# Miniprotein binders against q9bqp7, part 270

Target 1, 240 residues: q9bqp7
Amino acid sequence: VPQNWFPIFNPERSDKPNASDPSVPLKIPLQRNVIPSVTRVLQQTMTKQQVFLLERWKQRMILELGEDGFKEYTSNVFLQGKRFHEALESILSPQETLKERDENLLKSGYIESVQHILKDVSGVRALESAVQHETLNYIGLLDCVAEYQGKLCVIDWKTSEKPKPFIQSTFDNPLQVVAYMGAMNHDTNYSFQVQCGLIVVAYKDGSPAHPHFMDAELCSQYWTKWLLRLEEYTEKKKNQ
Below, E stands for the ipSAE of ESMFold2; O stands for the ipSAE of OpenDDE; V2 stands for 0.75 times the mean of E and O plus 0.25 times the DockQ between their complexes.

## First folded at step 23 (miniprotein)

Design yl7 (at its last fold request DockQ between E and O 0.80; V2 from the best seeds 0.78)
Fold by ESMFold2, look of step 23:
Structure yl7 (fold): chain B 240 residues (1-240), chain A 94 residues (1-94)
Amino acid sequence: as target 1 above (240 residues)
Amino acid sequence: SREELFDRIFELIEKGDYEEALRLLREYIEKYPDNPLALYLVADILFDLGRPEEARKVLERAKELAKKTGDPDLIEYVELLERLIERLLEELKK
């Protein structure tokens, strides 16, 4: 149990957007951070098993591909993810809809993979937008806030070369989603809150993406786990 | 605890003390024969010891079990090691 409990939802904040909200999705700039990011917290609180297996995997990949081959592999994975997120921001942005679309940006297996998901996505509220939790002292950059099948979600887009059919196959991704959600719900730059999450795993070969929907109850369960990771991170920094 | 035992095994592997790591892993597998991580680590050590035929046998079982867990990282680790084992076996045919 966390020693410093804090609620994920803000009872003082309505789920309803006010009439003064802009019709263009929010894109809050990421500021110079003197506080830790969600991804840094998660990276710095990995278990000894996670650290060992990741390093062993790296060693085996280098053995298979060579040092230069491994560097190329990791660079390509990063670029594929970046291209995928750029394509999704373009598709989901009403400003980009008024411009000619780049055919190369839209031609990928990952985009094909998510088509069945995108038809259920509407009401985009935020894209590639910074969030900050002032009380718990962390920051993040969320991918998307939109309705999925009528439910407002923090949506996280992931690329994968391997199937991830179950939410437990996404490991720390649910923690990332709820950390963004909690921060957004208590960030003065946002006038609304969200209670649901969605992780969408897209595949390079165009196979149908796996959506992993997180209702409010499941988000609360993962929020508790996130608070423990944040608490662990804070304790490590006190002892440095 | 299980966590403490595996932390010790990881340390032994990192130091190259493979015989002690294998002893602890085999003792664990006697009690818990269907643990895919333990079987993967045995195969990984056997590969480094130059015993790829034995590593392949153990890894086949680890692969079956890893698919049941739905752990895509462990499945990837197993498949990567399998490719390396097959490459070594092909080299040895020369």
Scores: ipSAE 0.742, ipTM 0.944, lowest interface PAE 0.6, mean pLDDT 86
Fold by OpenDDE base, fold request of step 25:
Structure yl7 (fold): chain B 240 residues (1-240), chain A 94 residues (1-94)
Amino acid sequence: as target 1 above (240 residues)
Amino acid sequence: SREELFDRIFELIEKGDYEEALRLLREYIEKYPDNPLALYLVADILFDLGRPEEARKVLERAKELAKKTGDPDLIEYVELLERLIERLLEELKK
């Protein structure tokens, strides 16, 4: 049980969109402060097994590709992810804010992969927007807040070359999503609450993306795990 | 605990104490023969010890089990090691 329990949902906020919800998605810039990001917390609280296997994988990849080859590989993976998020932001943004759509960004297997998911996405409220949990003292940059199949969700878009048909295969992604939810639900910059999460795994080959929907119950379960990770992070920092 | 045992094994591997790591892994596998991670680690150590034929044999079983569990990361690790083993075996035949 977390020592510092905090609710994921804010009882003072309603899920009902206020009639005054701006037609334009929120895009709050991330302020780089001394406050840890969700990603940093998760990375610093990986299990010894996860750390070991990741380092081992890196060493083996370098053995296969060489050091320069591995750098190129990692750079390409990062670039592909970045381009995918940029393309999604462009697609999900209102037409009036469409900077010159680089048509080349839209021609990706990842974009093809998510087309069937995008059909069920509506009511975009935030895109690439910063969230801060003031009490728990963490920040994050969420990809999207929108309705998926009529349910308001924090949506996290992931790229993969490998099938991830199960939410368990997404490792810490569920924790990331609920961390963003909890922060958003208690961030004064947001007037609404989210009770659901969605992880979308997009595939490079254009095969149909896997949506992993997280209902309020599942979100609450992962929220407890997130709080434990956050506590572990805090303890590690006190000892450094 | 299982976690404590594996943590110890990881530490041993990091220190280069492969023989003790293998001993612990083998003992674990005797009790839990269908653990793909343990089998993968054995194969990985055998590879580092220059025993690629033995590594291949163990890894085949690890691969089968990893596919059954559906762990995509472990499958990737197995496939990577498989390629490395095959490359080493080809080099040793020249």
Scores: ipSAE 0.822, ipTM 0.963, lowest interface PAE 0.5, mean pLDDT 92
ESMFold2 (binder alone), look of step 23: mean pLDDT 85; pTM 0.819
OpenDDE base, look of step 23: ipSAE 0.810; ipTM 0.959
ESMFold2, look of step 24: ipSAE 0.741; ipTM 0.945
ESMFold2 (binder alone), look of step 24: mean pLDDT 84; pTM 0.798
OpenDDE base, look of step 24: ipSAE 0.798; ipTM 0.956
ESMFold2, fold request of step 25: ipSAE 0.710, 0.700, 0.739; ipTM 0.939, 0.939, 0.943
ESMFold2 (binder alone), fold request of step 25: mean pLDDT 85, 85, 85; pTM 0.822, 0.824, 0.825
OpenDDE base, fold request of step 25: ipSAE 0.821, 0.818; ipTM 0.963, 0.963

Design yl8 (at its last look DockQ between E and O 0.84; V2 from the best seeds 0.78)
Fold by OpenDDE base, look of step 23:
Structure yl8 (fold): chain B 240 residues (1-240), chain A 94 residues (1-94)
Amino acid sequence: as target 1 above (240 residues)
Amino acid sequence: SREELFERIFELIEKGDYEEALALLREYIEKYPDNPLALYLVADILFDLGRPEEARKYLERAKELAKKTGDPDLIEYVELLERLIERLLEELKK
């Protein structure tokens, strides 16, 4: 049980999204502060097994590709992810805010992969927007807040070359989503609350993306795990 | 605990104490023969020891089991090691 329990949901906020579809999604800039990001917390609290296997993987990849080849590979993966998020932001943004759609950004297998999910996405409330949990002292940049099949969700878009048909195969992504939810639900910059999460795994080959929907109950379960990771991080930092 | 055992195995591998790591893994596999991670680690160590033919045998089992579990990361690790083993085997034939 977390020592510092904090609720994921804010009882003071109405579950009813105020019917005013904001004409423009929120895009709160991330302020570079001493406050740890969700990503940093998760990275610094990986299990010894996870760290070991990733390091071994890296060593083996370098053996296969060479050092320069591995750098190129890593850069390419990063770039593909970045372009995918940029393309999604462009697609989900209102037409008036559409910078010149680089048509080239839309021509990706990942974009093709998510088309069937995008059909069920509406009511975009936030895109690439910063969240801060003041009490728990962490920040994050969430990808999207929108309605998926009529339910308001924090949506996290992921790219993969390998099938991830189960939510368990998304590793810490569920923790990231609930961390963003909890922060947003208690961030004064947001007037609404989210009760659901959605992880979308997009595939490079254009095969249909896997949506991993997280209901309020599942979110609450992962929230407890997130709090434990946050505590672990905090303890590690005190000892450094 | 299982976790503590694997942590010890990881430490041994990191130190290059491969024979001791293999001994612990073999003992574990005797009790749990269908653990894909353990089988993968045996193959990985055997690869580092320059024993690719033996590594391949363990890796084949690991691959089969990893596919059954649906762990995409372990599948990726197995496939990478498979390619490396095949490369090494080709080099040793020259």
Scores: ipSAE 0.792, ipTM 0.955, lowest interface PAE 0.5, mean pLDDT 92
Fold by ESMFold2, look of step 23:
Structure yl8 (fold): chain B 240 residues (1-240), chain A 94 residues (1-94)
Amino acid sequence: as target 1 above (240 residues)
Amino acid sequence: SREELFERIFELIEKGDYEEALALLREYIEKYPDNPLALYLVADILFDLGRPEEARKYLERAKELAKKTGDPDLIEYVELLERLIERLLEELKK
């Protein structure tokens, strides 16, 4: 258990869906202070096993592809992920000019993969928007806040070339979602609260994406794990 | 603990002390024969030692077990090493 517990939900905020927000989704710019991002905290608190296996995988990929081949592979993965997020932001933005978007951006196996999920997404409240937790001192950039099947969620979009049919297969992604949720719920830039999360894993070949819904109870369970990772990060930085 | 044992094994592999790492892994597998990570690590070391026929045997067991756990990262590591082993075996035929 964390030594210093902090709640994920803010009792001073409404539990109800926010029906009165502006029609344009929030996009708060990320402002870098000297406080850590969610992704940095998670990267810096990987277990020794995780670090070893990742480095070994890199060595094996280089053996298979060569150094230049591996560099091209990683560049392509990054570019495809970036294009996927750009396409989703374009699709989910309620602006008239969105029809004048790059057709190559929309012609992706990943976009085909998520079509059945997008049918259940509505009421977009935030896209690519910064969050900050003042008390716990961390920041992040969430992908999307919208209703999924009637539940307001922090939604995280992931690309994958391999199937991830179980939430356990998404490893640290649930921690990322709840960290964003906790930050948003305590960020003065936001007037509403979110109690649910969604991880959507999209596939390069267009196969149906896997949604991983997280209700309030599951979010609270992962929040405990996030607090432990944040505590571990803080202790490591005190020792450096 | 198991975590401390595997951290020691990782350190040995990183230093290139493969025979000591193998000894620890084989002792562990004797007690826990259905651990896919341990089996994968044996195969990985044997591949680097130029013993791909032996590595393949351990890796086949690791692959079967990894699929049961549904760990996509371990499955990817196993399949990558499998491709490298098959390539080395083909090279040795020549």
Scores: ipSAE 0.724, ipTM 0.938, lowest interface PAE 0.7, mean pLDDT 86
ESMFold2 (binder alone), look of step 23: mean pLDDT 84; pTM 0.810

Design yl9 (at its last look DockQ between E and O 0.06; V2 from the best seeds 0.00; counts 0 for: pae O 2.8 > 1.5, placed apart)
Fold by ESMFold2, look of step 23:
Structure yl9 (fold): chain B 240 residues (1-240), chain A 94 residues (1-94)
Amino acid sequence: as target 1 above (240 residues)
Amino acid sequence: SREELFELIFELIEKGDYEEALRLLREYIEKYPDNPLALYLVADILFDLGRPEEARKVLERAKELAKKTGDPDLIEYVELLERLIERLLEEAKK
């Protein structure tokens, strides 16, 4: 259990969106500083097993592809993810038309994969927006805040070449989502609260994406695990 | 504990002390024959030792078990090693 537990929700803030808010989703700029990001915390607190296996995987990929081939592979994976996020931001932005977007971005298998999910998404409040937990001192860049099947969620879009039909197969992704949720709920740039999360895993071949919905109870459970990782990170840096 | 045992095994592999790593892994598998990580590590070591036929046999079982767990990282590691083993075996045919 964490030594210094902190609530994920801010009791002094309304959970209802401000009705007078502009319909344009928020996009708070990310500020580069010494405060750790969610992804850095998670990467720096990986188990010894995961670190070992990742390094063996890199060695094996280099053996299979060569060093230049592995660099190209890594670059392509990153580019595909970047393109997917750009396409989704464009699709979900109310101030853009499809005609003003790169046609090739919209024709990817990943975009086809999420079509059935997008039908259930509405009320977009934030896209590609920075969050900062002002008390716990961490930052992040969340993908989307919107309603999914009537529930306001922090939504995280992932690309995958392998099926991930269960939330357990997304490993640290639930921690990432609740960390963003906690940060947003305690960030003065946001006037609303979010109580649910959604991880959407999209597939290159266009197969139907797997949504992993996280209600408030499940978010609370993962929030405790996130606090342990943040605590571990803090102790690790204290000893450097 | 199990965690401490695997951390020792990882250290042995990183140092190249493959025979001791195999001894510990085989002892563990005797107790827990259906652990896909342990089986993967055996196959991984056997591949580096130049014993790809043995590695393939062990890896087939590891692959089946890994798919049942739904661990996408382990599945990827197993499938990558499988490709490397098969390529080496095909090259050996001449």
Scores: ipSAE 0.699, ipTM 0.933, lowest interface PAE 0.7, mean pLDDT 85
Fold by OpenDDE base, look of step 23:
Structure yl9 (fold): chain B 240 residues (1-240), chain A 94 residues (1-94)
Amino acid sequence: as target 1 above (240 residues)
Amino acid sequence: SREELFELIFELIEKGDYEEALRLLREYIEKYPDNPLALYLVADILFDLGRPEEARKVLERAKELAKKTGDPDLIEYVELLERLIERLLEEAKK
């Protein structure tokens, strides 16, 4: 049980979208502060087992690709992910105007993969927007807040070369999503709250993406785990 | 914990350490023989290892159990994998 319990949902905020929802998705810039990001917290609180497995994987990949080959591979994976997010931002943004739709960005297997999910996405309220939890003292950059099948969700887009049909196969991604939810729900820059999460795993080959929907109950369960990770991070930092 | 074990198994699968994943799953199934998720994962790994006939047998049991639990997602995954196995087995007969 977390020592410092904090609710994921804000009882002071209405679940109902205010009629004054801006027609334009929010895009709050991430301020680089001394405040840890969700990603940093998660990375620094990986279990010894997780670290070991990742290191073993890395060593195997280096044996197969060489050191330079592995660096290139890692860079390419990162670049592909970045391009995918940029493409999604362009697709989900109501203003066609800003970035020249690099037609090349849209011609990806990942974009093809998520097409069936995008059909169920509407009411985009935020894109690539920063969230801050002032009380718990963490920040994050969320990918998207939108309605999925009529439910307002924090949506996190992931790229994978391998099928990830189970939410458990997404590792710490559920924690990331609920961390963003909890932050957003208590961030003064947002007038609304979210009760659901969605992890979308897009595939390079264009095969249908897997949506992992997280209802309020599941979000609450992962929130408890997030709080424990955050506490662990805080303790580690005090001891450094 | 059960959850931690499955998390580890999923990590192993993602990293392509199928043999260790199978070992852990088999140990789990010995203790909990009626877990449809564990059986599904065994079938999935067996399929990836090029052992579709073995995968089919395990998946049949997973399917029966999944239907009993009423988990729609797991049922869908079982059915998807079943189709893949069937396709592969049919191609091998040609």
Scores: ipSAE 0.061, ipTM 0.570, lowest interface PAE 2.8, mean pLDDT 87
ESMFold2 (binder alone), look of step 23: mean pLDDT 83; pTM 0.804

## First folded at step 24 (miniprotein)

Design mg1 (at its last look DockQ between E and O 0.88; V2 from the best seeds 0.70)
Fold by OpenDDE base, look of step 24:
Structure mg1 (fold): chain B 240 residues (1-240), chain A 89 residues (1-89)
Amino acid sequence: as target 1 above (240 residues)
Amino acid sequence: SREELLERIKELIKKGDKLLALYLLFDYILKYPDNPEVLIEVAELLLEMGRPEYARLVLEWAKDLAKKTGDPELIEKVERLEREIEERS
């Protein structure tokens, strides 16, 4: 049990979308401060086994590609991910705010992969928006808050070259999602609450993306795990 | 076998094939994640390879396991290797 328990859901916020759906999705800029990001917390609190799984993978890739080839691969993966998020932001943004759609951004296998998910996405409330949990002292940048199949979700878009048909194969992504949910639910910049999460794994080859829906119960379970990771991070920082 | 894999790794280290040796070491510990003796052996090899950063990480893991087993000999081995890492750093 976490020593510093904090609820994921805010009882003071109504679950009902206030009728004033802002016509424009929120985009709160991430402020650079001393507050750790969700990503940093998760990276610094990986288990030894997780670290060595990644290192083994890295060494395998270096053996296959060489050191320079692996650097290029990593850079390309990062760039593809960035372009994918930019394309999604453009797609999900209101038409009036559409800067000149770089048509080239829309011509990706990843965008093709998520088309069937996008059909079920509506009511976009936030895009690439910063969240801060003031009490638990962490920040994050969430990809999207929207309705998926009629349920308001924090949506996290991921790119993968390998199939991830199970939520367990998404590693710490569920923790990231619930961390964003918990922060948003207690961030004064947001007037609404989310109870669900969605991880969408998009594939480079355009094969149908895997949606991993997280209901309120599953979110609560991962929230407990997130709190433990945050405590571990805090303890490690005190000992440094 | 475990012993055959370990011997292969030692041979690779001796030959200077550091990349393959390192991969196999990581594979070795992941095959036997709950074996503190394996982790200690790997830490020693990582030190020999001049990779104290990974040796420290492996030893931390070994220490956690050793504490769970309550084996004083394993704890002593870990502590000895920790000192060796500090001396070489």
Scores: ipSAE 0.621, ipTM 0.879, lowest interface PAE 0.7, mean pLDDT 91
Fold by ESMFold2, look of step 24:
Structure mg1 (fold): chain B 240 residues (1-240), chain A 89 residues (1-89)
Amino acid sequence: as target 1 above (240 residues)
Amino acid sequence: SREELLERIKELIKKGDKLLALYLLFDYILKYPDNPEVLIEVAELLLEMGRPEYARLVLEWAKDLAKKTGDPELIEKVERLEREIEERS
């Protein structure tokens, strides 16, 4: 029950772009500023249980791989994620051709994993684009805004390794999506808004990705939880 | 049992098996997350291991739980340990 509620949707804004919208997806640059990012807010407001689940996982990995082995492992996971997002941006850009793309970027299990999802994605409006909520004072960098099965969504791409499952903070993924959605819907750089979200979990082995669709009602429910996390962050910053 | 696991962790600390002890301490916290006395005990062990950064986090957790139950003696114990961590620098 947030003390300072604010709506996720903007009733004065169309949920459909006008006919003169450009065909090139928006890519608003991320600004360096004092206001916090979505990911920083979520990281700084993790429950203590979430923190120690992550720390236990880290210690298990260090016991198995050694400290240097764990550092190498995490560096490789980060690089794979970066390459995955770069490949998706390239695939979804309307001016990209197969000859102009790095074939090594396209050769990954994660890209194979999402192929069936990409067939349902169209009308790309934004890629790797900054959003800012001026009233609530937060900023983010969203992965993609596009239609999924005919519904305009903020789409967030996540990677997951298999067959070695591990503990992750999975319940924050919907909060990230709705935080981007709320910011975009109230950002003057965007002429349209979105009412739906999609989280796509891709797998390293190429197994079919799992889509998690979020309709407007579900987004509104998670928006309330995001507002609580933002309020908690603001209170924590007062004490620093 | 809880007591048996804790004694095993203490023995690992004495033997210098700090990596395994740390993993087991985190596992122990996650098995008993609603017990502020357990959390305080773990924080003391983390200080003994030279890990005040983790001890601070565990004490914050214990304090949050103690505030929800309204136990002023437990809050006082947490705050004493927080001062000790600051003094040990």
Scores: ipSAE 0.669, ipTM 0.900, lowest interface PAE 0.8, mean pLDDT 84
ESMFold2 (binder alone), look of step 24: mean pLDDT 80; pTM 0.745

Design mg2 (at its last look DockQ between E and O 0.91; V2 from the best seeds 0.67)
Fold by ESMFold2, look of step 24:
Structure mg2 (fold): chain B 240 residues (1-240), chain A 89 residues (1-89)
Amino acid sequence: as target 1 above (240 residues)
Amino acid sequence: SREELLERIKELIKKGDKLYALYLLFDYILKYPDNPEVLIEVAELLLEMGRPEYARLVLEWAKEEAKKTGDPELIEKVERLEREIEERS
């Protein structure tokens, strides 16, 4: 139980009834400052077992591929993830920029994998947008806010072909989603709030992606765990 | 077998095969995560290999496990190694 509890939902904001969707989703730029990001908090509060699981995996990969081969492997995985997110932003944006990406972005197994999920996504409110929790003092960059099967969600897109150098991303995905949700709900740049989360895992071979829906109750449970991680981070910073 | 693995790791360090030694060291502590003596042994080897950043992380883990045992010799050994890392930094 965190010593300094704070609610994930903003009692001064009502639910957002279905109204006219905006023509352009919000995209608030992320500004670097001394306020920690969600990913930094999660990385700095990994258990020692998680840290050494990742380091063992890294050393095994270097033994198998060589140091240069491992660098190329991780660079390619990062690039594919970046391309996947770029393609999704392009697909979900109702107004494409004049700098439209080549159709080759849309030709991947990951994009094929999520097609059945995208049929259930509507009312896109934000894409690749910064959030800041002004009271708890953390920032993040969320992937998407949209309705999924009629419920407004923070949506996080994941690929299954990424190497496991970031086990916390595999095990910490729900914490990342609720941290973004809490930040958005208390960020003055946003006039609405969100009560649900969605994690979508896409597959390189095009197999149907599997969605993981998080209702408000489940989000509240993970929010408590996020607050503990943020508290742990703050305590470590005081001792440094 | 634990003793055999540890001697194998020491031989690899002596030969300069540091990548394979690191892999085996990390595998070793993941097999015995609740054993402060294992964690201390690995931290000493990491420091000998010139990897104080890993040694510091392993010693943090070792200190938590040593406190659970209440063994003052283990706690003192962890604290001594932490001081050695601070002196070299």
Scores: ipSAE 0.619, ipTM 0.896, lowest interface PAE 0.9, mean pLDDT 84
Fold by OpenDDE base, look of step 24:
Structure mg2 (fold): chain B 240 residues (1-240), chain A 89 residues (1-89)
Amino acid sequence: as target 1 above (240 residues)
Amino acid sequence: SREELLERIKELIKKGDKLYALYLLFDYILKYPDNPEVLIEVAELLLEMGRPEYARLVLEWAKEEAKKTGDPELIEKVERLEREIEERS
């Protein structure tokens, strides 16, 4: 049990999004400060087993591709991920901003992969927006807040070359999503609350993306795990 | 067997196939998780290979697992290897 319990949901906020569809999605800039990001907390609190799973994978890739080939591969994966997020932001942004769409960004297997998910996405409330949890002292940049199949979700978009049909195959991504949810639900810059999460795994070959929906119960379970990771991070920083 | 895998890794190190040896060392750790003896053995080999950065990570894990067992000999061996890494840095 976490020593510093804090709820994921804010009882003072109404579950009903105020019916005013914001004409423009929120985009709060991330402020660089001493406050750790969600990503930093998760990276610094990986288990030794998780670290060596990644190192084994890295060494295997170096054996297959060579050192330079692996560097190129890593750079390409990063670039493809960035372009995919930029394309999604463009797609989900209001139509007036669409005139500057680089058509080349829309021509990707990853964009093809998520088309069936995008059909179920509506009511975009935030895109590439910063969240801060003032009490728990962490920050993050969330990809999207929108309705998925009529449920308001924090949506996290991921790229993969390998199928990830199960949420367990997404590693710490569920923790990232609930961390953003908990921060947003208590961030004064947001007037609404989210109760659900969605991880979308897009594929390079254009095969249908896997949606991993997280209901309020599953979010609460991962929230407890997130709080434990945050405590571990805080303890490690006190001992440095 | 565990012993056969370890001997294979040692042979690769002697032959200078460091990349494949390193891969097999990480595979070896992951095949026998939470075993402080395996972790200590791997840390020693990583030091011999001139990879103190990975040896430190493995020794941190070894220390955590050794403390769980309460075996003073394992704890002492970890602490000795930690000192050796510090002296070479």
Scores: ipSAE 0.574, ipTM 0.865, lowest interface PAE 0.7, mean pLDDT 90
ESMFold2 (binder alone), look of step 24: mean pLDDT 79; pTM 0.729

